# Ledger of designs, part 2: VH-VL binders against Imidazole glycerol phosphate synthase subunit HisH (hisH)

Target 1, 208 residues: Imidazole glycerol phosphate synthase subunit HisH (hisH), of Pelagibacter ubique (q4fnt5)
Amino acid sequence: MNVTIVDYNSGNISSVINSFKEVAKDKVNIEVTSDLNKIRSSDKVVLPGQGSFKSCVDALNAINGLVETLNEFTVTNKKPLLGICVGLQMFADLGYEETETKGLGWISGKVSKIDNQNNKFKLPHIGWNEINIVKESKIFEGIKNKSHMYFVHSYEFIPDDKSVISATTDYSSNIVCSVEKENIFGTQFHPEKSDKLGLKIIENFLNL
Key: E = the ipSAE of ESMFold2; O = the ipSAE of OpenDDE; V2 = 0.75 times the mean of E and O plus 0.25 times the DockQ between their complexes.

## First folded at step 1 (VH-VL)

Design a08 (framework fv_cemiplimab; at its last look DockQ between E and O 0.04; V2 from the best seeds 0.00; counts 0 for: pae O 10.5 > 2, placed apart)
Fold by ESMFold2-Fast, scan of step 1:
Structure a08 (fold): chain C 208 residues (1-208), chain A 123 residues (1-123), chain B 107 residues (1-107)
Amino acid sequence: as target 1 above (208 residues)
Amino acid sequence: EVQLLESGGVLVQPGGSLRLSCAASGFTFSDYYMTWVRQAPGKGLEWVSGISSSGSTIYFADSVKGRFTISRDNSKNTLYLQMNSLKGEDTAVYYCAREGYSSSWYEDAFDIWGQGTLVTVSS
Amino acid sequence: DIQMTQSPSSLSASVGDSITITCRASQSISSYLNWYQQKPGKAPNLLIYAASSLQSGVPSRFSGSGSGTDFTLTIRTLQPEDFATYYCQQSYSTPFTFGPGTVVDFR
């Protein structure tokens, strides 16, 4: 099985790479690349992201043919894809971080700044927080409700269709922290920074 | 039929204020994002501001941010641009234009335009 | 902000000519580019949206192509009514920005 972690200059993805390789061991081949042919031939794809919504979408679009290849992989061929942090956010139609910028449009919705209630809550939302699993999800197999995951973000993805939400977290409001739509999975938290339970999520994705 | 009509353009002194209106007819105004685009005499087009169909999302060019406000009244099929702290470089024909439907990302093109209203800022 | 440039800034042509106008974005904008035509004293008219989609009512002699940073507008068999200024505009990210325009004049 071949799994590609898309390297599109989205920032430091060393933790993502190391965690996936740790879980995969010698059973799954982990490629780190933006090569279009390698992405097309992969069994699964991971889309990480660090930085702002705009900076990540810009970086993705800067690689000729990459977005088209990801659309073919994910939307046309229905192969498994996991988006992490800004990777999840880029599923949206629009992001409002700094500018109004178009996302991938895979899951209708928008990315907006967390309403911190006139600074009653500090941004970014940083550190360990509990997740509320709101529906059965393949990536949460063996993960108990109220488990802690690691977060670092100031913006949230608000999907139009609530049926795609698989988990939320409570920080000033209910914040969507995981989505699942058929072959498309995303986490707002960083499984690669979430200790043994984060590795279990990675394992569950690889075992799809 | 589908049309937009701007009004309110006049001569204003620097530092003054002015409100422009855009009356829409022939389509369901509340379904569309709306925008203001301006053109200084003999110059090209410059995007000024946009507003979502419900009015909940608004955005501005940096040159007018903090001085202009955009709003709409869907019950009156009218778009507004409130211009404060006007400068000489704000002198332009101001066009009202219709964007695509709410959340229609591939149709963020300005398909219907008004005739424009001239704002002159000078002393 | 995303900067748009157009080439040439002006072009002289005769009826029946085929002409090409180019538009460049300072960063990749995918296919989120529109083309407008403006005649003296008139408001702009939309010709092409999403880089290559012809607006309803626009003659088929107009076509657009390109993606990423480089885009073209082609007018085949130029007609008298086509002498105008043409603007490209990116709709990828706010602030939305227009190119400086290309003036198409009679030769």
Scores: ipSAE 0.063, ipTM 0.693, lowest interface PAE 6.5, mean pLDDT 90
Fold by ESMFold2, look of step 2:
Structure a08 (fold): chain C 208 residues (1-208), chain A 123 residues (1-123), chain B 107 residues (1-107)
Amino acid sequence: as target 1 above (208 residues)
Amino acid sequence: EVQLLESGGVLVQPGGSLRLSCAASGFTFSDYYMTWVRQAPGKGLEWVSGISSSGSTIYFADSVKGRFTISRDNSKNTLYLQMNSLKGEDTAVYYCAREGYSSSWYEDAFDIWGQGTLVTVSS
Amino acid sequence: DIQMTQSPSSLSASVGDSITITCRASQSISSYLNWYQQKPGKAPNLLIYAASSLQSGVPSRFSGSGSGTDFTLTIRTLQPEDFATYYCQQSYSTPFTFGPGTVVDFR
């Protein structure tokens, strides 16, 4: 099996690469590339994201044909894709970090700054926090409710259709931390930094 | 104020063992990845090892794999480096450092450093 | 391992000069490059992260540029306190390798 981690000049490539290769070992081929043909022929794709919504979208758009290829892979061909942190956020229609930026539009919604209630809550939301699993989920198999995952983010995805939400976390408000819609999976937390349970989520994704 | 303070550097014979400590203060230690970097006298910087915020994910330079272990005690705000089978080339000032963050971006850069502790491996 | 090189290994300059230090990676590291300043007997200090982002508290006479394999640190209007050794460091993949350093001496 061939799994591609998209390398598009922005994202958390180091930790994501290392964790996926650790889980995959010699049984799953992990490729790190933006090569369109390799993405098209992949069995699964991982879309990491680090930085701002705008910088990640700009970086994707700077690679000729990449967004179109990801749309074909994900929306047309319904192949499994996992978005991590800003990778999840880019599923939205619009993001408001820095400026209003059009996202990938795969899951209707918006990305907005977490309301820190006049500095009552520190931003970024950083460190370990409990997740509330709110529906049956393929990637949370073997993950107990209230498990701890690692977060670092100041913006949150607010989907229009609440049925896509697979997990939330409590920080200032009820923040979406995972979505699952057919073949599209996303986590706001970093499974690559979330210890054994994060590696279990990666394993579940690889085993889809 | 944010501070890191290394200790434990001494003269050790080849083949010996030594444990370094790094005491952290002024920040939430358990939220941060931590790193050891060393510098042989008169030489450049060499990354040695890194550890995740919980301590469960650990990375090493090839030159120290199997000989060094890294750990942390988040209840004591302390980072450790256990050095075994020491060699002359391990002689260096050892720094602990914190990996920095911003917004949804972590810098992957070392934004806070300790003052270093000297380890000398010699007969 | 990703090898990092720096040029020059040392240079001499006068107060008020502008200088440029080059760093090269053995493979593409995107923009995951950091710059540090180290004075004798002291720990390094972070100057630049993500190739071009200035760390808080660092004077604006420091700037960084580049992506892929080639990176540059520029110091404009050198001050007496800028005598130091400068290191680049890739943060793309472990081991997070440093360059060999560039010693900046004042003439």
Scores: ipSAE 0.007, ipTM 0.540, lowest interface PAE 10.4, mean pLDDT 89
Fold by OpenDDE, look of step 5:
Structure a08 (fold): chain C 208 residues (1-208), chain A 123 residues (1-123), chain B 107 residues (1-107)
Amino acid sequence: as target 1 above (208 residues)
Amino acid sequence: EVQLLESGGVLVQPGGSLRLSCAASGFTFSDYYMTWVRQAPGKGLEWVSGISSSGSTIYFADSVKGRFTISRDNSKNTLYLQMNSLKGEDTAVYYCAREGYSSSWYEDAFDIWGQGTLVTVSS
Amino acid sequence: DIQMTQSPSSLSASVGDSITITCRASQSISSYLNWYQQKPGKAPNLLIYAASSLQSGVPSRFSGSGSGTDFTLTIRTLQPEDFATYYCQQSYSTPFTFGPGTVVDFR
């Protein structure tokens, strides 16, 4: 099995790489690249993202043919893809971080700043928080409800179709922290930074 | 017709065990979260346990955790509740219910209920 | 765990009346609140989901409102068949919890 972690200059993805390699061991080949042929030929893709919505989208668009390749992989061929943090957010139609920016549009919705209720809540949301598993997700096998995951974000994905929501977290409001739509998976939290349980989520994805 | 039918409720002594069944029909059983809710005589409703579509995710109320087990057989369209170490306070009508699902709300409500089955724990 | 409370515990009304039942959560549950009707000797029936959405087949005289911690069920033009106990239930997080119920009697 070949899994590609897309490296498109989306920030420091070393933790993602290390965690996936740790889980994969010798059973799965982990490729870190933006090479279009590698992405096309891979069995699964991980789309990480750090920074702003706009910066990540711009980074994707800066690589000729990358978005089209990801579309072919995810939408046309319906192969498993996991978006992490801003990677998840880019699933949306639009993001409003910095400026209005078009996302990948794989899951209808928008990415908006978390309402911190006039500074009642600190942004970004950083640290451990419980997830509320609201729908079954293939990547949550063996994960108990109310498990703690690690968060770093100021914006939230708001899907139009709420049925794609697999988990939420309580911060200011009930924030979406995981989605699943067919072959598309996304986490707002960072499984690579969520210790054993995060690794389990990674394992579940790799075993899809 | 969408229907749930519980069975297995009987009189049992304290410390005893009992397994309840819930037979589902009229819908794709494997697509839905299922739950058990109980009601002691003359009392309110109490959520007992929930299970995901595939059975991978399980939830329990603290009052039954460690004593009850929830499971499902999607090939048989059946939900189960294994009750061990039964206590007097477990006496109740046990309902199985389907957790509704819509595209506009990720977690709706218990939209389909069985008729319930009475479990009596008494010496 | 999230605790649910209801008010009043019981009320008496006449046919044609409008009644209101309130439900409160110990913490914010957004709109993840459902209402059920239960008649004696019967299983509960879903009335309202997502705080204000009317379940299919339920008469329009039933309505729900609220968000956060405070919710309301309203029955307009009370009918004889509305004699029952009503429960609220939060679906915000497990363990799911019900309110203690409100008994609606007819004068």
Scores: ipSAE 0.008, ipTM 0.556, lowest interface PAE 10.5, mean pLDDT 93
ESMFold2 (binder alone), look of step 2: mean pLDDT 91; pTM 0.936
OpenDDE, look of step 2: ipSAE 0.000; ipTM 0.553
ESMFold2, look of step 5: ipSAE 0.007; ipTM 0.545
ESMFold2 (binder alone), look of step 5: mean pLDDT 91; pTM 0.937

Design a09 (framework fv_cemiplimab)
Fold by ESMFold2-Fast, scan of step 1:
Structure a09 (fold): chain C 208 residues (1-208), chain A 127 residues (1-127), chain B 107 residues (1-107)
Amino acid sequence: as target 1 above (208 residues)
Amino acid sequence: EVQLLESGGVLVQPGGSLRLSCAASGFTFSSYAMTWVRQAPGKGLEWVSGISGSGGSTYFADSVKGRFTISRDNSKNTLYLQMNSLKGEDTAVYYCAKDQGYDFWSGYSHYYGMDVWGQGTLVTVSS
Amino acid sequence: DIQMTQSPSSLSASVGDSITITCRASQSISSYLNWYQQKPGKAPNLLIYAASSLQSGVPSRFSGSGSGTDFTLTIRTLQPEDFATYYCQQSYSTPLTFGPGTVVDFR
């Protein structure tokens, strides 16, 4: 099996690469590329993201044909895709970080700054925090409710259809931290930074 | 309150059969893998059998394979261990235990330990 | 099957001591190792899962470390309630296997 981690020049993805290779070992071929043909022929795709919503969307759009290829892979051909951090956020229709920016539109919703309640909560939301698993999700097989995952973000994805939410976390409110819609999976937290439990989520995705 | 209550342990003759039950309460039973672990008098822990949340995947220790079967009735929140062709070496306290991780679509989610245990039921195989 | 060994088989300690128990797997099990405590006449209690993750409700004086084949359970500042038998258990593959146990007794 071939799995592509999309390298669209959105920041340092070394931890994502290392974690996926550690879980895959010799059984799954991990490619790191933005090559359209390799993405099309992959069995699964991982969309990481670091930086702002706008900078990541701009970086995707800067590579001719990449968004169209990802749409064909994910929406048309229904192949598994995992978005990590800003990767999950880019599923949205619109993001408001820095400016109003159009996202991929795969899951209707908006990306907005976390309401920190007049500075009662510090941004970014950084560190280990518990996840509340709110529905069955294949990526949470073997993961207990209230497990700790690693977060670093100031913005949250608010989907219009709440049925896509697979996990939340408590910080200033119930923050969506994982979504699942058919073949589309996303985590606001960083599995690649979440130690053994994060590696289990990566394993679950690879076993889809 | 999350709780497991075992029943069925008695004295049986070698070659006999016995069914153990484990009643679960306080959690969504079908969302977790379940395990049987035994402990012979004065000895250590031995994993006996495991079953996925759906009941679709079952696993056994070599010492009991072909003689024991594990099953569950998710509508009754009950786990079972059917023990056939019992031997003296099967004499032990039998514990049922809940696996910690959610088990929705894996074959058997056994990775993160058993967080809830019953108090055990003693099975004695002797003449 | 994956075989588990523990050392020592028993140790004597005093309240306030720090003790270390070692567990070895016959092959690599990554971080899929759990530690249990068992007191006489009682069911085991899960202390640590995934080699180093402390179970909810377990005192912070318990810690686990290791990966691959070599693992360690450390209890710092031993308390009276810590005199028990400790078992490691691999959860990497079926059949799941326990170590033979380490008995921690009063000196």
Scores: ipSAE 0.006, ipTM 0.509, lowest interface PAE 12.4, mean pLDDT 89

Design a10 (framework fv_cemiplimab)
Fold by ESMFold2-Fast, scan of step 1:
Structure a10 (fold): chain C 208 residues (1-208), chain A 125 residues (1-125), chain B 107 residues (1-107)
Amino acid sequence: as target 1 above (208 residues)
Amino acid sequence: EVQLLESGGVLVQPGGSLRLSCAASGFTFSSYAMTWVRQAPGKGLEWVSGISGSGYSTYFADSVKGRFTISRDNSKNTLYLQMNSLKGEDTAVYYCARDLSIFGEVDYYYGMDVWGQGTLVTVSS
Amino acid sequence: DIQMTQSPSSLSASVGDSITITCRASQSISTYLNWYQQKPGKAPNLLIYAASSLQSGVPSRFSGSGSGTDFTLTIRTLQPEDFATYYCQQSYSTPYTFGPGTVVDFR
């Protein structure tokens, strides 16, 4: 099996690479690249990201043909894709971090700054927090409700269709922390930073 | 020019049925979510129903759920509202409006930017 | 359902005044808040979307602000054509809901 982690020059993805390779061992081939042919031929794709919504979307768009190739892989061919942190956020139609920026539009919704209730809560939302699993999801197989995952974000993805939400977390409000729409999976938390349970999520994705 | 034109508003008896139509022109109809908003005489705006660009997703206000259905014919650039079991409180001007959806599968975008002139439905004996 | 309230329900003002209308949601709606203007006998017109974004063609004297549960619409240097009813509307979750409206009338 071939799995590509998209390297679109948007921050340090070393933890994502290391965690996927640790889970894959010798059974799954992990490629780290933005090569369009390698993405097309992959069995699964991982879209990580580090930085703002705008900087990541701009970085994707800066590579000629990359967004079109990801659309073909994900929307047309319905192959499994996992978005991590800003990768999940880019599924949205529109993001408000820094400027109003158009996202991939794969899951209707918007990315907005977390309402921290007049500074009662600090941003970013950083550290370990419990997830509330609200529907069955293959990536949560073997993960108990109220398990702790690692977060670091100031913005949240708010889907228009709430049925795509697979998990939330309680901070200043019920924040969406995982979505699932057919072949499209995303986590707001960082499974690569979430210890053994995070590796289990990666394993579940690779076993789809 | 981008236009929406409602039709079908008439006087109907309580318990009756009526179908409203909204004809769209000047834009790619199938790329936009559409909505019905009503306003009773002298009262405020009430959102009634919405439909995605493809027509597969529909949403209703609790006051009309189970009695009204929304549909669209993208080949005719026309939106419909089928109203059944009409009540006196359904008396209102019914507006057709376009949601700022850029993609056919997006249910709603930012606000309702194009409105028709409305069609009056009166439910009375 | 998310309930929307507006304050004040009515307001009397003179040309040249600056006015503020407040809108409150029963739960956090982030920035998914739109403002509409309606003149007697006419359909509503979109003024502001996403809480603070000015719709194309709308005069710059209109501005919106807020996030979460509390939002405001401000009209600087009120003009004769601004005497109308103003509605806020949340687009965070269906069913979408409107505030009860604020009538801005000539004093």
Scores: ipSAE 0.000, ipTM 0.430, lowest interface PAE 18.1, mean pLDDT 87

Design a11 (framework fv_cemiplimab)
Fold by ESMFold2-Fast, scan of step 1:
Structure a11 (fold): chain C 208 residues (1-208), chain A 124 residues (1-124), chain B 107 residues (1-107)
Amino acid sequence: as target 1 above (208 residues)
Amino acid sequence: EVQLLESGGVLVQPGGSLRLSCAASGFTFSTYAMTWVRQAPGKGLEWVSGISDSGGSTYFADSVKGRFTISRDNSKNTLYLQMNSLKGEDTAVYYCAKSPYYDSSGYWEYFDYWGQGTLVTVSS
Amino acid sequence: DIQMTQSPSSLSASVGDSITITCRASQGISSYLNWYQQKPGKAPNLLIYAASSLQSGVPSRFSGSGSGTDFTLTIRTLQPEDFATYYCQQYDSYPLTFGPGTVVDFR
């Protein structure tokens, strides 16, 4: 099996690469590239992201044919894709971080700043926090409800259709931290920073 | 050719105020998080403050929280540290440093480029 | 806050020796650890990031290893220019914290 981690100049993805290679070992081929033909031929794709919604969307659009190839892979051919952090956020129609920016539009919704209740809660939401698993999900097989995952974000993805939400976390409000729509998976937390349980999520994705 | 140049370090009396500047060149300043790290004479490194690429998120060490303010002017490629209510223990060389990431959430991974530092002395 | 400790606080070694410096975090930080070198009167210089990744331009005699709470920096075949103070730094969570430093003196 071939899995591609999309390298589109979205900040540091070394932790993502290292975690996927650790889980895959020699049984799954992990490629790190923005090569369109390699993405098309992959069995699974990982879309990481660090930085603002706008900077990541702009970086994605800066590579000619990349968004079209990801749409073909994910929407047309319905192959498994995992978005991490801003990667999950880019599934949205629109993001409001810094400027209004059009996302990939794979899951209707918006990305907006966490309501910190007039500074009662610190932003970013940083550190370990419990997840509330709200529906069965293949990436959560073997993961107990209330497990701790690592977060670092000031913005949240608010899907229009709540049925896509697979997990939430409590910080200032009930924040969406994982979504699943058919072949499309995303986590707001960083599995690559979430120790053994994060590696289990990566393993579950690779075993789809 | 990334360059960072700090300025503003002088002798100041306890309770005084001072603003440090860091002039950046050789990279797109507006797309990177920035930090201030200080080092007291003969002592180790201490992280002071960080700021996201847009300036929308700022973070401070507990020792300076409420007294120091970090800001940036992306149109001038300049990072600032406003220091108020200065104490003797604020005496240090202050370095500005660049993160390699576009992290608007304000989380810094590591510092790939550093300025030469500017000495702030707080003494009577 | 995450406390960082380094061992030894100082060491003396001859040119050509291999040395190891250790860094410990008070809680698990995965691989979110960097190593810096600082020469007298100079700004710090990044050597290793993400526990084991060598920064561009840094000689291959430097290597980092470890995860969780225990980390090591190894310098093989010490050169005269390696006389310096070495600092570890965690970036798992705020506030960012540095170790107290290890002074490497060539004698």
Scores: ipSAE 0.000, ipTM 0.443, lowest interface PAE 16.4, mean pLDDT 87

